# VHH binders against UDP-D-glucose 4,6-dehydratase (TGDS), part 7

Target 1, 355 residues: UDP-D-glucose 4,6-dehydratase (TGDS), of Bos taurus (Bovine) (a6qlw2)
Amino acid sequence: MSVAGRAESLGPPDSFAKRVLVTGGAGFIASHMIVSLVEDYPNYMIINLDKLDYCASLKNLETISNKQNYKFIQGDICDSHFVKLLFETEKIDIVLHFAAQTHVDLSFVRAFEFTYVNVYGTHVLVSAAHEARVEKFIYVSTDEVYGGSLDKEFDESSPKQPTNPYASSKAAAECFVQSYWEQYKFPVVITRSSNVYGPHQYPEKVIPKFISLLQHNRKCCIHGTGLQTRNFLYATDVVEAFLTVLKKGKPGEIYNIGTNFEMSVLQLAKELIQLIKETNSESEMENWVDYVDDRPTNDMRYPMKSEKIHGLGWRPKVPWKEGIKKTIEWYRENFHNWKNAEKALEPFPVQPPFV

## First folded at step 19 (VHH)

Design i4 (from h1 with R31K K103R)
Fold by ESMFold2, fold request of step 20:
Structure i4 (fold): chain B 355 residues (1-355), chain A 124 residues (1-124)
Amino acid sequence: as target 1 above (355 residues)
Amino acid sequence: DVQLVESGGGLVQPGGSLRLSCAASGRTFSKYFMGWFRQAPGKEREFIGAISGSGGNTYYAVSEKGRFTISRDNSKNTLYLQMNSLRPEDTAVYYCATDYWGRIWYKSKSYDYWGQGTLVTVSS
């Protein structure tokens, strides 16, 4: 506000216009979302709920950790008594639910853990949010719920056909979230994203893993043929998509958040070798790649159409060359962002030989 | 350099069969992902199928899954396309292609090395 002819320091607001809960906020995508919300919405209280597992780091939030409109609460979404109390005390208006177990190879080994966190935890959250009359609940899902396709692109009307325990847990969680819209008209929105890359991603995922391996003078480990392809979105483009859905998304709807940018794992390795080892020598590049056989087979592609969110005014803006350069530089300085970063470079899968 | 030479094209009756060969020379053939494409006059190049360097993984366009079989013999540096139940719309120039990096394997622009093509004509 302005007083005629005089500027005054207003200090922090005595109350906030909205209170936003972000689950998994010390994680990858959610930390970028929190930073954006805290910086751009000083009249909103942003509440970060995270249990701080191995993929999380409070360092992701250090630039905004002392802001008056930011609060961190350590807790587990699977603790129903804690979650109920949280909604009773924090007066939450909006929920952005990012918390999940996400690693596909681990989901074949730890399948019940994925069910517990992704399905039960989501059900606890949406139930508590509904009882507290939260005005909007956004569930962050994945393009993997569609299953793989070699030649068709999925839109939001396509059936879910998940092919691994991670994708199955996300699909099951979507069913619980959507049921609250169907039964109560509780204002849920579901998003299904392509793979995201950028700063803050724990380096067990393919892009940060290859970057970190190469930066530590180790070879990219290709599971199987490396012919599977993925669509990759830069983190800031995804944050803009979530902001668009928050502002303009219709209750009960599902929005694909995707990109036409697509590459195989093997081509990704080639490009990262060229950029990080600064070589175009075919013989040198071949020496930076190892192959291992991979018992579980991932889907070959998860192609999506994103026309619904394009209709809301969002499109990806960061070109791959720009986004990957920023990502490479971040890992050069920040590999130790996590205490267990070296463990992320270990091969998957890990199956015991005896029982 | 990798050099590819297709052979085995020709005239066949509808419902007939042909086996195309692609002889490869140059770099180690068994390291290379191989694909088959075709191009009818006035049309864009169309993906048919692909096979991994070891031969352990094959991929097909959905329209061709039940009719065409891709195989390779790494001891002879030769890629094969067995085409059965041929139809007049299969008339095209058939190309083999390869790429070491296995980029977007169903897109023709992702392949670095191409053969000259062999004509297949399906008519009565």
Scores: ipSAE 0.000, ipTM 0.322, lowest interface PAE 14.4, mean pLDDT 84
Fold by ESMFold2, fold request of step 20:
Structure i4 (fold): chain B 355 residues (1-355), chain A 124 residues (1-124)
Amino acid sequence: as target 1 above (355 residues)
Amino acid sequence: DVQLVESGGGLVQPGGSLRLSCAASGRTFSKYFMGWFRQAPGKEREFIGAISGSGGNTYYAVSEKGRFTISRDNSKNTLYLQMNSLRPEDTAVYYCATDYWGRIWYKSKSYDYWGQGTLVTVSS
């Protein structure tokens, strides 16, 4: 932002230097972003837009909920009438678009909902932002748009080859966002992140699920061999990446936000058992793993290069051992952050391939 | 700019059911986020639940989930609250309210327009 970094007194709402819309702000990554923005930019109004789906919790924002530069607006980005009125009323200068449906296994059984939210909702939002002459629009995408690979790392020039409905919806949404740059030079930026972990993540995802299962004296459920791997970034490192892109990102560009840290599902289970059950005994650790015979459809790896964002001065800073310990501690005290948290501990059904 | 009128309150025995209505007049009803609140004597207004303008999203206070259902009929400009398994502690004046944005849907100060209220008494 052009005036970011200068000391300014906090004025009444109509004197804020910039107004920043963050969609999905009661969710996982976006809630960390909002907390950081509210604390670090007291001269900017931070507007949280969230429909409060099952993965969201306003508790994620409790530490800043009473700040004068923070506002929550409940709404659905798929409601085009509401979104148009929002941009006409709130005088939004910057959009950070995080809102999405994200669970791969659910995307096979709720595929049209993923298309509706991720594609249609994103198109509604970018269209309204363009009409309102928003000065920067950041779309948060995923490394899964590249498709899986066993042997090659993807950079931002690599073609998209998504392999599941979630990844397909994100890839399609990217196309709509990019079209506004191509057609109008509307200042969009796309980010593609590795998997993120940390506090506020709804415990249906592998890291918080395994943490929560073990903390409730239940076994980690390994689908198939457990050899599939993911790259994991801690939430605060990802927030710093978004801040870097906000300040230094070039319009029309795509930035991978990744890490060389990579871990298989089985390695993850072993590490979490050691930390949570406080054991290094191989025989004891075997008691905490259960295998589910199913037909997984997930890619084996999503390898990604991040040299572009490294050139902007960002690199991950939080080592795994530090990040995972903070995460384990958070879930020990905050498992009931969501009303339906115990449902996240149940196995997902394995859905058939597309027919 | 919007006028709200609640109806359907009355005396009910514990375990019974009651349906409240809120008739709205003024601007386009489907544009307004709608909420239900209640106020027992000597207490603050308490959030019950809310519904988006389209009716596609509903939100409930934790204590009321599963007993109360909010719905709306945009063709009749009417908001409803179906209340089941009523308890003596549900005795209160029930208000409907509307808000242009649904900004902080669980806080009464976020709602721009209020009805006059309808009394619900659950006998002990």
Scores: ipSAE 0.000, ipTM 0.101, lowest interface PAE 23.5, mean pLDDT 83
Fold by OpenDDE, fold request of step 20:
Structure i4 (fold): chain B 355 residues (1-355), chain A 124 residues (1-124)
Amino acid sequence: as target 1 above (355 residues)
Amino acid sequence: DVQLVESGGGLVQPGGSLRLSCAASGRTFSKYFMGWFRQAPGKEREFIGAISGSGGNTYYAVSEKGRFTISRDNSKNTLYLQMNSLRPEDTAVYYCATDYWGRIWYKSKSYDYWGQGTLVTVSS
């Protein structure tokens, strides 16, 4: 009587420890996040959701496109049916929500689109995540939700006073995200970051735009006087901040992700001219700058405190001199990663505020 | 090299007014962003306000907004600070400065050239 050995059905080997959904992953910061997650967490399945808008590029993810723990899904967060199906099929454990309309100038012209994508889309996403019982939901917001200040530094308890449609949409979305914590104790975390610079950014923002303009022998276009200042974080530092929040961030909490490095737009232009054109001549530098009308609303600065995230062990590490050089070099080779990159270099027409 | 010379300081009573001037050297005065600072004894230098090269834009510290007015006459290469409703706490050495780079205009370290300062004393 031959004892037929029970073949233990080897369950499918590929049990990832966690499945992470990253929205807007073909964008700027999110692409860095995805790359970092895929490379550093081989036991995590990283799912990239992106609708592939004009500012998106899959080339940002080329280095990890063939990895086993990476999956790309094209879709729109505003499609509630799609999003629901996504959560049902992909068994998501963690959500990092980066997907948003982010161009402030465009938000003055297409304000309702910003509301739709940033507010409604976020609401759809957080609702689906809640239904799916996601263990952590990180919403990526901006320092602009605080509004402008000359003398006051904002902390996480400071009131939101946005002054532009972009910031308003981000602030409104925060309300929805936070409401899920308040109502259901759904584990949400909100981050508010300063300006980020580095590779993979569509060249419509000030740093990549100025770099690209200069590299194409065009002038930097400065809005107003250019005296408005911004705090700039390098992309890798911001990714580390998100990782820190992912690991150590407390549900229901907000974390500012800021830096003490501050620069005016005018100074930025001059410094980039110096670096790219390799000139120290004042007269020559002036030839590379044009001034245009200011934005309808342009806050002078966004001072922000980051002590809370510092308490988690995060601090920015990359010096400006290093980060900006790396950024400049990247754009020399990668400007055409977007099909419509040249369009980004055109001056954005200042339209009167919608009365 | 840009040279700046402040004038107009002196003794004034509380509630009084004073107009400071800053004479700048050079032919390209209108290209320079200019600011006013003050430093009281034992205190750090503080920002008062600034004005763009063309004079079209002015910026003020919140604490001085409404009392102080900055203007410039590019034909005379001169910067002005009109101070009204002066208080004893306004006692300080007042400095004019210029910045070519357009840096963080409310920080003193951002300015390339400074005057020697003029003393303003507000006392009864």
Scores: ipSAE 0.340, ipTM 0.734, lowest interface PAE 1.6, mean pLDDT 91

Design i4 (from h1 with R31K K103R)
Fold by ESMFold2, fold request of step 20:
Structure i4 (fold): chain B 355 residues (1-355), chain A 124 residues (1-124)
Amino acid sequence: as target 1 above (355 residues)
Amino acid sequence: DVQLVESGGGLVQPGGSLRLSCAASGRTFSKYFMGWFRQAPGKEREFIGAISGSGGNTYYAVSEKGRFTISRDNSKNTLYLQMNSLRPEDTAVYYCATDYWGRIWYKSKSYDYWGQGTLVTVSS
């Protein structure tokens, strides 16, 4: 029978085709994913789970907060009783697991917190999702699990060789997630992303930090030489990659989500100084940079091949010039998106060099 | 406008050692990242290693790990390359290079200032 006419006969909660749990949804990348899912998939219920730490902001969800297919639940993935109850009550079909501690410099200082959140929390979550018979579980990992290389680009078959506590915690969490595929054929997918930039990123990370420092008339503080390079992927491109993996990704597979765009920290500072201070004077630009000591381990780059996800039809499409312009504009108007944003501009402690 | 002048090249026997120098004209460029490259006949210029402006961080191509040492003396505005256990395959023109902004430091196209090169020949 055709069901045309008024929607009152369908009822919002019972009409949803799928229920999607997004952990860390008030954070950076996951908030963009939630906005996209809520707007583009009105027949999916999107459940945002976040404990609302200092990097999170519910303002990231403001444009969709009134939608009937969106629900926020405050909670901690490390609370196994809460997580079990969540899966019993919300009838979750799909899990997108973004929640993590992500700051590399902090991982040298707060290493056991990173282990607790990233490894234990992920294990709690994947175990509960498996017991609840979730139909797909996507774990969001990082290209840093491969370790650094000057010569070789990593594909998804390359061994994990992490070199810092953040990357180690993500690599360990991957092992727990993969074990559920190996043991039970639980339908997990792992993604490993290049560094992401864009709106909603807490300004302790290098791109938003330099933007915010310069916009507050402060110098870019370079740790070490600043010659290490990273691949930077714009937030909306990475959301499209997650949507591609959600639709076309095969259970048990790992997908690199990368870009050929690569930039050193020093070149990043130069470009941001030119754009924000509107100068091409070398002597003026030199005055906007200061240096501090480097970290104990300093990978120079994380080269990565993304041919598997290209085969699913995804490629990055936002050029750097466009993405960085949008990002600069967002921070000009939204620096106070977080309660203590100015604290993010302070230097982070580093461990002394090994002797 | 930075000018770089390499010196110390020459003929050396296999297994021998040689120290190259790179003098920067004018004042000390302690803010400048410095690199060493080489180019054998008919081949592309290849990265050897690099050193930070302060001298606190050094980076080496994997092929040259353990045989070559980069150092700098900022009071003399001079970069050095100590080459040990030389092989005939090390025969090349050796260049020093610098770039203030440190783009992609292992790629020769990322460096704005180059020396003229000094020839090293490893032969009996």
Scores: ipSAE 0.000, ipTM 0.290, lowest interface PAE 15.7, mean pLDDT 83
Fold by OpenDDE, fold request of step 20:
Structure i4 (fold): chain B 355 residues (1-355), chain A 124 residues (1-124)
Amino acid sequence: as target 1 above (355 residues)
Amino acid sequence: DVQLVESGGGLVQPGGSLRLSCAASGRTFSKYFMGWFRQAPGKEREFIGAISGSGGNTYYAVSEKGRFTISRDNSKNTLYLQMNSLRPEDTAVYYCATDYWGRIWYKSKSYDYWGQGTLVTVSS
């Protein structure tokens, strides 16, 4: 007797004021975005589209998984037929596009995959959104599209000069998104954020990787000298930025989402060692650091101006000391939310055959 | 305690060259990032350039790129600044500094120890 699970008839699509598609919602920033939207906008239906790749975890969404205004759909943005059907059936009003391959080190090895997912996938999505007459399409890009700078700060009018395959793919995708504004006046908005840190991030990026390595009594693996600097935003601040752009962002415009908080990778390692290993000894700190070859291209800095989004009323709020402690504590308990989290702790380049 | 002592400053004509030295004592010299700064009268201290512990990486302020060269001899615990095509606006006290933490290398506040400085005067 095959218990046909009664598909509970989700009430008529007409009960929600807006339907918001968030791609990559089982990822890092997007999961925070979804949680925020579901909790703070009960009259919005939030649709999470994610293909559930290696870096995805539905554990990131556990707190809202049973909410009435939340729906998860497993799918690939590169499947044009699926995406078209999704827009036809779900009656999407707003799109927040987070889904991407994002690991820079991996992009050097799997560059074509990045092109396929980030460029072709974005093109499929924006095309479908345009056909469906979506009210607003927000594309989430990166500060890396500007390329590296030692002294000049980039504004939204600065040329894109990406130096790695990841940044190149994101920049190329921007071109497609922007073209829909130019050609059709389709209401697109592009955001370019600095590095984001906080809970829910797969531990392959520098902060979660170093935290996890240290918590497992392993050394931080620093690329090159570790003197390259990054600007770090806490996840909740970035979510607030996206909400600000969603509400006040102008169609056809680009918004940098940056911070003045800047830290070198080496300093980051040392600070994390101090916090996690509870040591102030320089000699002891050195025992927790290892150096590997640098990336083929490694920009020293990505300085950005964020006056434009400041004009909309957004500013980062969470101090580093607070955000990093929260992050460290989260990973202590949640490292195993991903099936292959230990693989993320391996140094790059991963020698064949493991790639 | 780490001590830094700059030398080689003096009077030079416009278009001339000068080589500054910074002798370091104390901790393992080769492990630490070192930088050159200068301060003109009535102006803020400005970054010139820096060099990694191994000497393999150098960084320069855009304004000084190509004209100034930083090097180091770890066997002698000495940092160097070669200055070419000197101009009157290069007149300043020049400082060497060391950073133990690998902080933001172009900011003076990132450096832990400073020398007393050496005066360079460029005048006809």
Scores: ipSAE 0.426, ipTM 0.771, lowest interface PAE 1.5, mean pLDDT 91

## First folded at step 20 (VHH; from i4 with G53Y)

Design l6
Fold by OpenDDE, look of step 20:
Structure l6 (fold): chain B 355 residues (1-355), chain A 124 residues (1-124)
Amino acid sequence: as target 1 above (355 residues)
Amino acid sequence: DVQLVESGGGLVQPGGSLRLSCAASGRTFSKYFMGWFRQAPGKEREFIGAISYSGGNTYYAVSEKGRFTISRDNSKNTLYLQMNSLRPEDTAVYYCATDYWGRIWYKSKSYDYWGQGTLVTVSS
């Protein structure tokens, strides 16, 4: 008996003050954004567009799945006909574009897929949004577009110098988005965030992967020396940043979303081992770490200045100790929210660079 | 607690070479990242380089790359800094430091234990 989920008749489009399209909403950060929007803005219709790739899970949205101001649409941003029809039918006022291929390791192997989804898909979306006269288009980018730096902190005026296919695709997509501002004064805003951690993230990234490995009594696999550092923001803080940009962000502007909290991959592994295995023994900690070959290119750090968004009144609020504990607890119960979660725990094969 | 003792400092002529040693106490030397720093009179402490647990990876400040070489012998609990083509501006107290956590290795604040330092003077 196929539980045909009754598509509750969403009230007429005219009943909502705003209609917001969120792409990639069954993913990580976007799912938090959707939940926040649906809960806090009952007069907004939130439309979730997601193709439901391997890293997506509708379980991330279970808390709001039955809300009247929420709609899920399965689709691909790379389908130009579909996207056009979507804008024609859904009367979208605001776009938050999160949909992307994001796994850096995969980008080395599937670089063209990243280009197709992140660049072509974004171009299709921003074009359709422009034609539909959307009032605001927020493109979600990454700090990786700046490239790696040891000493220099990047601000929003710093040149893009991506060092991997993922970052390159995101940077290229930015160029398309920005071009609509330059040419048409289409109201685009670009955000560049540090690494985000928290619930709902597919366990292929370093934090959810290490948590999940340890919870399954497996070792953390550290790439290279593990001395590369990342700045980590908790998911709720990042959502607040997006909300801030949505409300106060100036069209045509770029906003870094960063934090001063920085940690090496090695330190991360050790801290997670301490928390999950409840040990302070150095000897015991070493038993839970393995070292594997490094990525073809691995930037040491991505330092950013965030004074611009601070000027809008945003600050990260969630301390690491609190956020990471909440994250650990969530994965203990929700690791199987994805059908292929176990596959994410396997070491990523270091493929030789595509000559 | 890890104790670090630097040695090998002294007076050297410009263009000369010097090898510094850092002896570490304890049995867990191989579990620590090791770094070299220096501080010239009236200047801030600056990063020279660091070395991984097994010695397989070394990291250097851009300014020092090619002239200085860091190595370690875990069997002897000793860290080394080979300095070549020394210049008057290399005059400083040189410090070894260790970090278990592998934090931001190019920042002095990331290191937990420090030696007392050894003076290197480059002067004609």
Scores: ipSAE 0.431, ipTM 0.783, lowest interface PAE 1.1, mean pLDDT 91
Fold by ESMFold2, look of step 21:
Structure l6 (fold): chain B 355 residues (1-355), chain A 124 residues (1-124)
Amino acid sequence: as target 1 above (355 residues)
Amino acid sequence: DVQLVESGGGLVQPGGSLRLSCAASGRTFSKYFMGWFRQAPGKEREFIGAISYSGGNTYYAVSEKGRFTISRDNSKNTLYLQMNSLRPEDTAVYYCATDYWGRIWYKSKSYDYWGQGTLVTVSS
């Protein structure tokens, strides 16, 4: 893939140089990717496919929703007839597959839904993309497929050892995607990222949840011990990593997208309390933390090596202090980006109502 | 201002067992995350394991998993390390440490308070 075209690409829709399908585009990470693609590649048609579940919001795309090189299609990747028709009618050249169910705690109570969406849905999509002779297929996976480790770091050749149904579904989906490279040399690329934070994240995840609780004068509810650590990447750094992989990534390869920035859930709570409640008193900060019954979320760390993508010229650029301040400000003004945002603040998210 | 005092070190034969204690004084012990480290001569402090403030969750270095058990008695303000199947390579000064926020629990530099240490010698 090349950089953005010129103003001459503003002709009729069939004059676009490439057509890019982004699944899950009304979600967290993918919405940032779509905005970047629409703005930076005006000669590419960017097609957002999303079924609009409770974690999605078309408000994430308001700034580009009226651009001539952007199209939204509501649909479900698990609907194989719809997906086949989509590839037949939209002439897709490139697929960025973000659509997934992602909540680890929820995956223990809704595990078969995770298998259906993440595994079956991905298989439907990659099969249709291969049949349509798509030029490149990028599958967005997670560092959680490696399983946790206290003292060793994982590179892309490390075995997958997932420890929860979410991670297992992603690992299984990777196997289907990679099989199309092995069998057909279908040009797939897999990315595995550290945890991502930033605007547009549905506030059931720890960072936006703690921000939103504190902004509503409620305590940070620690599920389990809070001693697990995660590596956190800011959303725009991850988008730049995907663009780097899209431009320079080799077919059939896997790329870790990681950071050395690491923080426990309890230290995260401390920093957010300091920033949002504007206090440095240890005793006062302790009053903003509460504990709920332990849950089966056992992995302590997901350490990754990212030398392959560093060799392509990418490194994270946004320091934590900058990224977290932008995130706090966004949630102050956008908590109601989702209809059911208040339900995300419960200690264990209640199953959302079905349409 | 938490003070920690280790005890229970000494000489033991290979294959033997030893139980170390760490007595805490000062603030409420039950609110503190606790860890065990050791340091052989000329080496950096090595993480052994850690235990949550309630005692409900324990974490161990991979190299020591299965041989060592960490526990705590919050009513006595005491942390324990049960060491079984001891080997000469376990000879070191053993330290307890504490941290309220549970930051990077496997790194010694993240702990706020440390004991003086107790020597364990495993003979050949």
Scores: ipSAE 0.000, ipTM 0.389, lowest interface PAE 12.0, mean pLDDT 85

